# Miniprotein binders against q56419, part 71

Target 1, 326 residues: q56419
Amino acid sequence: MEGRTLEEVQEEVFKRHGVLVPKKELEDLAKALEEAGLLLTEKVEARLKEEEEKLKRERPMRLAGLSYPEGEREARAFLEAFRASYPGEGEEARVLLMPHLEPSRVPEVYGAALAALEKTPPPERIYLVGVAHRPLKEKAAALPVPFQTPFGPALPDLPALQALDALLPFELFNTPLAFREEHSLELPLFFLKGRFPEARVLPLLVARRSPELGEALKVVLRDFPGLLVLAVDLSHVGPRFGDTPLTRTLAEEARRRDLGFLERLAEGEPEAALAFLGANPTRIDGVEVVASLLPLLRERKGKVLAHRLDLEAPTLSAVGAGTLVL
Below, E stands for the ipSAE of ESMFold2; O stands for the ipSAE of OpenDDE; V2 stands for 0.75 times the mean of E and O plus 0.25 times the DockQ between their complexes.

## First folded at step 8 (miniprotein)

Design q8 (at its last look DockQ between E and O 0.58; V2 from the best seeds 0.00; counts 0 for: pae E 3.0 > 1.5, pTM E .603 < .8, SAP 87.865 > 70)
Fold by ESMFold2, look of step 8:
Structure q8 (fold): chain B 326 residues (1-326), chain A 98 residues (1-98)
Amino acid sequence: as target 1 above (326 residues)
Amino acid sequence: EEKIRELAERLARLARELRELVAEGADPEEIEKKMEEFIEVVLELYELTKEMDNPEAEYWLEMTIELVWEFLDAFIEGNVEDAVELLLYIAEAAAFLE
């Protein structure tokens, strides 16, 4: 097979590595970064330090006007439109798994979550557990401040957060900046606050699996009952995620992995759900959250309400999203 | 195993060097070359860590890959300040791979 062209070899290498990076955009970026000298870098670092201090008081909306409407009236209409995109009925949830993917990409999955919330008695508090998309100093973090929403501020449950911090072997509140742009909390919170305007929130992020977090939350939930929400997406496949270009076969595998995972969770068997995924070849991002929260998921049976693997042709990639009640 | 450690150390060095090049206003070709080296190491490490069942390393590499895409997206949008911010996060994620 001697004599293959360089282009054929390059395509084969990209397939093996699973990531496509447009070379022109990289070249243009490098040129722009040269213009971003010491002063621009220092400006950004100073802004981030200022934002970190502000985050110790409140977490402002970052996606209003982008992913959901800024005004309360429009936001309520938006919620109703999403509920209407799911024609089924929900089921009462003590634990809700819902996505954090851009809502317009998976409207029926968010609609299913709203249907579940319709059947759920208003909780005193919501344990909202997302996935960190920025580095955390520890395996998990929290931000004990109001999160702004179009429906008013989602107030923190300070006593429950302090109880959780006291039980953990690491600092829970030491990474405020990681919450600044964290859509895995902001997007689900929009839906949760819209339906439960009086509930307080424990806004939590998981970076890496922490058995200590699950054991601590088991204790805290006993004393501070509430709704546990796993705000996670499912399979991540394709070049955007370090994978080969998405094929129909890979997409079908991702869908099977998503559903098999959700169904085993619905059987009250979170260890079996994790074992089913093995090395997690389709990168279900809910795995670290589930692995952290095993004590809260065991023997809790429920139902998968919705699932979608959403394809993005320009990036040759896809993300799975689902709604599960337990 | 030894190869993974060598690549992780190289990745951390490349991330620090890239941040320093940007901060000092280095030549665009130097920055581009360093970024290409960085991306190549990330991809090689990711393939190896999947073979080794190393969840900690996989986590940081998956985050790094997503941050790189956000970085490129910010640039395509023409938002250089967001791109610099994302570069700082990329450097931080790479440092955890040590």
Scores: ipSAE 0.417, ipTM 0.739, lowest interface PAE 3.0, mean pLDDT 83
Fold by OpenDDE base, look of step 8:
Structure q8 (fold): chain B 326 residues (1-326), chain A 98 residues (1-98)
Amino acid sequence: as target 1 above (326 residues)
Amino acid sequence: EEKIRELAERLARLARELRELVAEGADPEEIEKKMEEFIEVVLELYELTKEMDNPEAEYWLEMTIELVWEFLDAFIEGNVEDAVELLLYIAEAAAFLE
């Protein structure tokens, strides 16, 4: 609407979405943007180009020192603490669904994943399927380079990646920049590499449902057996995601959808899990991943080990996380 | 659909304009004003984040909105380089809605 003040916009944002964008923060940013001066955009573009070229060789850590420790010793202590946060025992996984949310928000859910990994024989390779939080040129992508971790590089399984690419109707090795900051791979990979240091990795991202991916992976898994990991979060509710501030009713609905989804997956009924969500009004993150991997999830029975709906208090929003073994 | 396309076009334009203002070292007041317009368009897009008949458009709309939130987060955190980068991604994502 022509002529609204920033205060009116802020008030409307707050009323509709429960998010207060502080005026001072907008002013401070505007000032910071001014101070960053004339070359910031050119600098950013040049940096992105350089980083894209580097991604042809390796994917560096982005969240080391933030989400997890950079040092190996500290990283091992981190793993142990997360494992300790889950009081239960795990089960052997052939398929592991685990979160990619900030680890400190859902420690026991990651702890449950670690518990499952303790009962899992070391795989030769890990198919790590994350969610693309950046645009992909294709429905899915892979980055066939080493991923840096505190435990050393997670090396790609190039033969298996090549076999997968050969079976897909699109170029698998697309959109390398989408991997640069993708936490849906980096965070799970920390835990996976820490537990299975010798495993090769297939880092995969899904942007949109690709039935072709699931069918191709089903074939590849025969010749290249390994652990399948779905690195997905569950419901995203509240103002950050276009809802009103979290209420008891909204939280109950999110939990209902999360658990209903996971339980149907645990029963080996992934189509029923998707159908249960319908239009996905609570925005379960892993829907496109599950929809892509249907052939690999069918008839596999398992167990839900953990679930949490974690409140982000500053935004009055919440994200669901779960650990499922199949 | 037509409204989404119009808003997406505006959003992409505003993202580019914001980038240009930052690149030019524009005064804070001008950047703030453009941010206000940007936020208004985002809010209107949020209201349209309902079931769409076009799954591809729905994907790009969701992606655009998610990127806007990340932009706002980067903005609040004072991460100017990330904020500018996110404006590029917003412009790209929004362009798929045009």
Scores: ipSAE 0.201, ipTM 0.657, lowest interface PAE 1.8, mean pLDDT 86
ESMFold2 (binder alone), look of step 8: mean pLDDT 70; pTM 0.610

Design q9 (at its last look DockQ between E and O 0.03; V2 from the best seeds 0.00; counts 0 for: pae E 4.6 > 1.5, pTM E .685 < .8, SAP 78.199 > 70, placed apart)
Fold by OpenDDE base, look of step 8:
Structure q9 (fold): chain B 326 residues (1-326), chain A 104 residues (1-104)
Amino acid sequence: as target 1 above (326 residues)
Amino acid sequence: SEEEKIRELAERLARLARELEELIAEGDDPEEIEKKMEEFIEVVLELYELTKEMDNPEAEYWLEMTIELVWEFLDAFIEGNVEDAIELLLYIAEAAAFLAEEKS
């Protein structure tokens, strides 16, 4: 609401959505929200501080036993099964775009990522860039702590993270709580750690496009070379995302958008990929990440290894996932 | 009890968030969206008033998280960012569900 009156907000909501929120309720809500922001009880502050302090030590697994096995033996069998689900061969990756969707929904897409990783020399470090599904204080953030996996902790590359922070106009180490349950990092990290157990990791989240991040990373990568991983999903269509139930036409449009996006990235034309999406009517998840990393994606040619539009039957919605090697 | 009331309100908030998500996603009748939005705001306010003075750090944490997400949702909704608004509603539903669990 920065700089707008409640009347202006009310009018805008009505104009855009045909909903008239009563002014009194808006006033009461605004007041409550202001009070809530100000009235962190000492206990809440202490708890938040405690959680932040825990996150200064490590990021525990949240999806172990749910999305992937907790035990190492079972986790290895899981990796092998996912790799087996993709019948093709991979290519060496300098940049890997892979999904962060629930693995069981798109096993062959993760399998394609594993196939690419098989052809990739073990990197010293992995720049893992995910999507912030929770608000960040800044456009991007990093968490410089070990991330727990069934294969042991993924250790941060502190020197590279510090170098990145020094080049950004904002504090990189912000909003640690946003990392606590962020699956866009945890899920791809499972596969990455399983394949490259000795690689250090730079866990990064993007909430909003940050051209500064891409420029800074381009500089950092010169002194700290590594594998760049974009952990992003593609189209989100259907009732869960504001559309009618999935139809053949809607699915074809989603696939067209997904593949058109990936193909342009594969040709080394990330600006063209973004322009192709326009207003992004099928809600491709990875747009802000790609927009942030333009300097790193330009002129890099590669190959689309896999794509799937996966139906969530209970909601008649679908999510696109892809694997791209650059 | 006050705790039971908070739990019920949190559960109701979680349901309303999901219902709003569905309505907004489906592009349903603006009148129904308006009605659910009003109810949603009322539940948020009542939940805040009952919980703000509660001596339960976990519940207070989830309330704070819920309020923050509600604010972000309103901003996204006002801006016409339907995708973000829908996603935020899902997070509100989750946060509210966690709040309800802390009071169970």
Scores: ipSAE 0.030, ipTM 0.390, lowest interface PAE 4.3, mean pLDDT 86
Fold by ESMFold2, look of step 8:
Structure q9 (fold): chain B 326 residues (1-326), chain A 104 residues (1-104)
Amino acid sequence: as target 1 above (326 residues)
Amino acid sequence: SEEEKIRELAERLARLARELEELIAEGDDPEEIEKKMEEFIEVVLELYELTKEMDNPEAEYWLEMTIELVWEFLDAFIEGNVEDAIELLLYIAEAAAFLAEEKS
């Protein structure tokens, strides 16, 4: 970095992004790596192979004890506490949009999802569509294995997953490692499995918009009816996401974009919802999922049950979350 | 143009991520690791300076993924989670390479 010291870079990161990365810690880590170094590439490769083999058989809980309790009794109490955080009534959902943000940050938004599930007849299967936070080899992916939860394993609907794979122009079961740490499936699944313990799951990730996925899902849902869940967050604003530090004006804009997006979806107008966002200046996370699933969202009217734009004080950033039933 | 700058930065970031991964995995040159880390951070900061709205949804996806992965990497690196840091650099290189392709 010509003209910049590590300390000057740290100061700029803080000023622009609201996060301080201490120079001392970077220097100490570099020294520690020299003391520990040897064959780390082989160690990482071996770890990745081991995790990939495990993921071919099951997907274990990664967030138990961190985001939700590990034990079933405590997990059930946790579920009921979240329901209580939303004092309203839900509505029956054929499609549910819910967040994947850390539950403690938006308890009433998850509570609203639970309220909707109370009104929803137990489905035979749940199409759980999250957002890939790791690169996928294709536009979308699935992992056809049991996902562990405190309420027992969420079993995959293998016939429906295979039917979906057969309709896509790419191999659906393409990136097992992308599921290893994927909270956009694990966090919503905790709530869904707690309310629908008998439902099978189609755990799906979208990386890039795939109109092909939406058309294929419309066909599969006809033969394999179930609950469609869009597990997406909304606006991402502030330095952690490439913006200036959060201001009242930026927060108000993010809330306006979130609610305008959700309301247009609730009117059965997903193309209008996407057009409302334009270039997506507040980085609503759900855009790629909605753009993929247009055939399933058109003409389907519903209601926004909850919304919150939650502040991340250490980073001067915020993330929006909402609950929509269609 | 700013689009050309984003492409050039994305290509450089992909290369720096791979170089930094190799240096960290070998672990026998702390001064070079520090130097490459400074270069890596500088490219990240220049990408952040390009906060302009993009009209290419695929490129926006890869840019956003790259930025999120970089923050995860910095956290893992600072905490000394070396295996996670190396894995995240591989993901960063992949995402940045796709970003460079979408602008070409």
Scores: ipSAE 0.217, ipTM 0.665, lowest interface PAE 4.6, mean pLDDT 83
ESMFold2 (binder alone), look of step 8: mean pLDDT 79; pTM 0.759

Design w1 (at its last look DockQ between E and O 0.12; V2 from the best seeds 0.00; counts 0 for: pae O 9.0 > 1.5, pTM E .794 < .8, placed apart)
Fold by ESMFold2, look of step 8:
Structure w1 (fold): chain B 326 residues (1-326), chain A 120 residues (1-120)
Amino acid sequence: as target 1 above (326 residues)
Amino acid sequence: SAEELAEKLEELLEKIEELLRKIIELAEKGKFDEAIKEVDEFIKLLEELIEELKELVKNPETKELADMIEYLARAILELVFEVKDLLKQGRTEDAIELIEEILEAIKLILELVKKIAELA
């Protein structure tokens, strides 16, 4: 789900609302589409208002039955299958980088994350940092409510979230609707909650790099220790992302950028990792999260456990995913 | 080619219409778990449609129409999640009403896809 969101498409269409399209034979059909769009917009807005009120209390599963099974028994079998997709052993993680790409596309990358979690003592809480795919009112946001999973609710660590909010120069709890469809939290959380059912969660999104978030988290982690998870994808290349059709050369460049980025992070050199990407020509979406969290990544050495640049054949595009433990 | 894409989209939309009618039948029979399973399949097909519609937006002469189709498809996707919730609550009549509105929108998408293919 990496393309334009409903809100982004809605803003583009609303900006152009009422404009007659070229070609007379299309005028009546375009007006019918505009009217249907307006009627559906009213229903969508009513639903979103109800969803916003619900998000003040809980965040429901949106991807159950689509990306992972809804039932707990089936969900546990699903986790076992993903672990089996990675035949290696993990390592203990104090920081884990894992993807948020559709799990069926990169099963061994998620399997590597599970292997790392097997070696990791159960944390009291997980700082889950995803990538905002909808605009936030600030550089970062959190949603301090239970996130539903097939393994039961992932409860928020309210004291840690409140401490974080108090240290930031902006309101942390600022864009509840951005969490409604945010797969960069939901997909990793399925795996994390399945392995650590008692851990509380700090569900965090980054829209734009925020050095103040990293400094605040460094302070909060002293009093509220836990597992830091960067739930990010790597290169995005091909026509879906504005490139020419995927070529071997573009794919090789994307892999080189992905691995070079991960390897520099594994050496404890996050600034060098960002500098290696330059203008980020392959659109690694982890850069804003890494740039925000520099104080937590410096000098922390580790290992790249897995990587895949996965071809999306219908769109002739590819997305990279990796697993890194620090 | 644009014609190949339009033919593929027409086939997908026809499968979607058949699936939505199946969902209505299951809901009317009170088979809500089975109906919800079919709604999940419909969501997967609709996401495929949305991804393929992005190729249409790269054609400058049809971009605005393709943007309108994508907007409508994404609005439908949001409302399909509402259909799923209504079925979980056993609200059959509300779910069917919403499905019928979705079907009308899908027919408009099919008509526009045919027009885009003719203009290419």
Scores: ipSAE 0.348, ipTM 0.707, lowest interface PAE 2.9, mean pLDDT 86
Fold by OpenDDE base, look of step 8:
Structure w1 (fold): chain B 326 residues (1-326), chain A 120 residues (1-120)
Amino acid sequence: as target 1 above (326 residues)
Amino acid sequence: SAEELAEKLEELLEKIEELLRKIIELAEKGKFDEAIKEVDEFIKLLEELIEELKELVKNPETKELADMIEYLARAILELVFEVKDLLKQGRTEDAIELIEEILEAIKLILELVKKIAELA
């Protein structure tokens, strides 16, 4: 509740529904929350506001030194090692589907993405579409600021972002705090910036399917051509995701769904890919992104370069990752 | 039902408590990178909690309590970013202290969730 004090909530509770929580219990809760710093005290609100104000200027690295090296020299060596992990050659991409999973889990999948980028002429701009793991105010959002990387800042394409905003029925520049820790943009951006240092970026998040986004992007891409990147993971199975521990049967089903999804995308049939998943029982992460970008994926033929279902042994869970070029 | 959802929320909160304790243990051992990974998992579980609360907000009988829980969950989410920053800086004691505060807040949320179950 943006801007409501616990007192206002308490008053509203008192006015509308009677004392659902005895005033004393609410006071004790409020006090405990205050003591825990959980009251959006003027301090927490001020901090949130400060963080939002910082995000108006730049998005700092959050995973540097954790998921990838902070230093440029070490970061370049990291890129080369990941590229070396994929023994194949890439293909030119107009659309790149790549993971946003922790790079160390699926190095060859990121390596395949790098291989594709080697065959891709340097784009003027990159439309980087990630998955919102946090709630957005709208179906999709953008953050029109520089994203820090070990290779220097990834600068936004403001003209293209403004053109996109003008075509959407909702405000594109919403929920800046959702970008603060969003790894679905940060991780792929490391690889993209490392290969295309001069490319501008449109960092986009999708929380829910937005057909309007795909239609708007289709128009924007005419005047502002660039590489489209879908930063999405595939199946999420096992106890972390509400399943039983990974079994051969569950792994086979996850792989079947991942590959069946990617293959149909490679055939230029994104609607068939979505239909193939049905209720999405293996929780393919990229569904809402693909559903939003249908106009851009139709009739584009391509190739699946890599796929992996990676086991997280401590949780007996697995996540699918893939690289597809279109 | 609101009762079934409350039970699900209780289970989720129990997992969150266990995870917070694990983060403390990792931080105490100087395993900051591993602790930060668990913090990221905590964020995910908390976001799941917030998403599940949306159904309780739709129910007029539980809306106010659900709104309170959502408010608390969002506040915790902000504190968790502070924890992550403290861990990155190697400020172990400060991070642990803040996690302990978050643990107390999670207990309060559990009490509120139990009340939702009683009202349903």
Scores: ipSAE 0.012, ipTM 0.325, lowest interface PAE 9.0, mean pLDDT 84
ESMFold2 (binder alone), look of step 8: mean pLDDT 83; pTM 0.791

Design w2 (at its last look DockQ between E and O 0.48; V2 from the best seeds 0.00; counts 0 for: pae E 3.8 > 1.5, SAP 70.001 > 70)
Fold by ESMFold2, look of step 8:
Structure w2 (fold): chain B 326 residues (1-326), chain A 120 residues (1-120)
Amino acid sequence: as target 1 above (326 residues)
Amino acid sequence: SAEELAKKLEELLKKIEELLRKIIELAEKGKFDEAIKRVDEFIKLLEELIEKLKELVKNPLTKELAEMIEELAWAILELVFEVKDLLKQGRTEDAIELIEEILKAIKLILEMVKKIAELA
């Protein structure tokens, strides 16, 4: 606990209000919080140690039976249902942007991704780049183990991962536990592994923009060609994300930001796409990934296949999702 | 600003309490799939709580208290994944016991947040 102590807080409150806040009340609450924290932290530490040992060998499914079926037969039917929810044609993808939002919320957006994969020759490997929802020790990370899916394990491309690690100014394999619950990899991977069962995977997370990652990936992709997948969501608006309750005006702005961002990416202008967002007032979470991967996105033209801004009724908030092929 | 944030946190914590009680109710009735769906809603609200706590940590007047609360909120989030595992296994009593411990921690956080709001 850096900086301020309980005594310093008490002194400032006293100065501000001119009445001494009872020190005993604050001490009792702090003591109770510390005791609760110690108990819960002990349980957390034990669980994390167990999970970390498992992650040295494999990354198990966390969302089977919740976001997608656990059994292979049911999982294949699930894929086909999602494909059917998008009646359009896809296009061959060298780069695919797809969501990591709960699939049932945006079925046609995942369907559009499947349509693109239908037109895409099976790659030897997939560079799957998600968004870290837990802190990483570095700007980016990878986990070089099999990721379990209902379609069998998605095997890591160890030579490509080692080549990438060698080109970065930081250790790539730096935060295994960040992958334990990371749905931004697991949800897209379900669809990718189902369509490309023989492809190896580079499971990558971005926490903060890393120009070094994009430059290194450009080199690695030359020698280890494959499909680049940006597994990102778009706008996040509403009270869950620090906004006022969702209004029609806020929703319209979020859609405009989402589509303007995707359209500029589709023109091969990723810097313009980032500039269009300015301070990112609708919190598109794809910006750090795009900013990292600029060398791979420049001058690649393509098409926006689908978009939805989906309402979270319990939180009166919304999240945008899209499918873009380059 | 600190007073405004504390009021928003209080609102969130009350919603979280209601949702935790709903999860207990569903688990007691053996409706595990429904309980798990509600756990996902709890996770979303808890993530919102943590984001608001990060803003409170930036405020020098409330930094120490907010850091204590944030650390506890992160521990709660980690244990929610254990709750999901227990519900998936049909281990009702174990899941409820863990949820009750989480609820106790949430109530302590709410008491602290209310005190911060009253002093503003």
Scores: ipSAE 0.192, ipTM 0.685, lowest interface PAE 3.4, mean pLDDT 87
Fold by OpenDDE base, look of step 9:
Structure w2 (fold): chain B 326 residues (1-326), chain A 120 residues (1-120)
Amino acid sequence: as target 1 above (326 residues)
Amino acid sequence: SAEELAKKLEELLKKIEELLRKIIELAEKGKFDEAIKRVDEFIKLLEELIEKLKELVKNPLTKELAEMIEELAWAILELVFEVKDLLKQGRTEDAIELIEEILKAIKLILEMVKKIAELA
């Protein structure tokens, strides 16, 4: 406690207001709050331990019936509707950048991803790299268990995951609870599993830039070829993210940064894409993922298929989403 | 003023308490979808509480007490996600048990906020 003692607070209140707060009453309340906090923390820890044990077997759906349909038939109709929302044709992807935002907000961006997947031969495995919205113990993590989807379980590629772990200077299989509710994997995986039902998956999260991850994946991809998917959002602007309400100027800046980032990636210049963002004042979500995967993105030319800056009207905030093929 | 803020916090905490009781009632009646919606409302109110507590932390006179309340509010926020998960699983008894513990903590916070209001 770097703060003033309760006694100092009591003395200051007395000096300012002429009110003597009973010291004992404040001490008793402070103690009761501390005891309550400890008890709640213990209960949380006990529940988290139970959830960790479940995650040793499988990762259940968390957003089924909310963000996408739970039933397979309805889920297939959902995929078709999203594909229909994008009027263009896709291109074959070796690397796919797609959003992880709530699908209903940016249907045409997911539709563009589906269009690209239609032109992509079925991969043996998918390297799905998401953004950790919770702290990880290490810079990156993986969960080597089946992920449930309406189309059946997405099975892990254990040999490829083990090969990756062996090349990393840290334990890859860390922080399993970070995967429990992580939408940056679950939402893209719905679309990927629906298109490629037989593909194995490597579910990866990045919390902080790891050059080691990109170098290790480059080696692993040689022996275990597959589709690389970057599940990342773009700019986050407005009051939810510490800005003023969305203005024309702020929206134009967000779009400029999103498109400038994607275009440089499409040119095969990921370092130039990162440099273009500088301090990242519009908070592009995918920066740490791209920074980790530089060895895999260099010299790959591709195409931006879709972009949207979507307004969340209740908060006057906006999030950018894009689809890029390399 | 710190007093005005404390009064607003008291009002918010009373709303939170009423909402928790409603969640229990809905869960006991097997109205899980409605209970989950009310849990989401509770999360929003708790987030608002945490933001208002940051303003009390800025006051040197209330900083220590406000920090203690904020720590407890964060613990409640973690626990309420578990409540939501339990309700989705149909584990009603376990969910109610956790809500009752949260309710006890909210009452303690309310008592402390009242004392802060008296000090301000």
Scores: ipSAE 0.163, ipTM 0.693, lowest interface PAE 1.8, mean pLDDT 87
ESMFold2 (binder alone), look of step 8: mean pLDDT 84; pTM 0.815
OpenDDE base, look of step 8: ipSAE 0.140; ipTM 0.665
ESMFold2, look of step 9: ipSAE 0.168; ipTM 0.671
ESMFold2 (binder alone), look of step 9: mean pLDDT 84; pTM 0.816

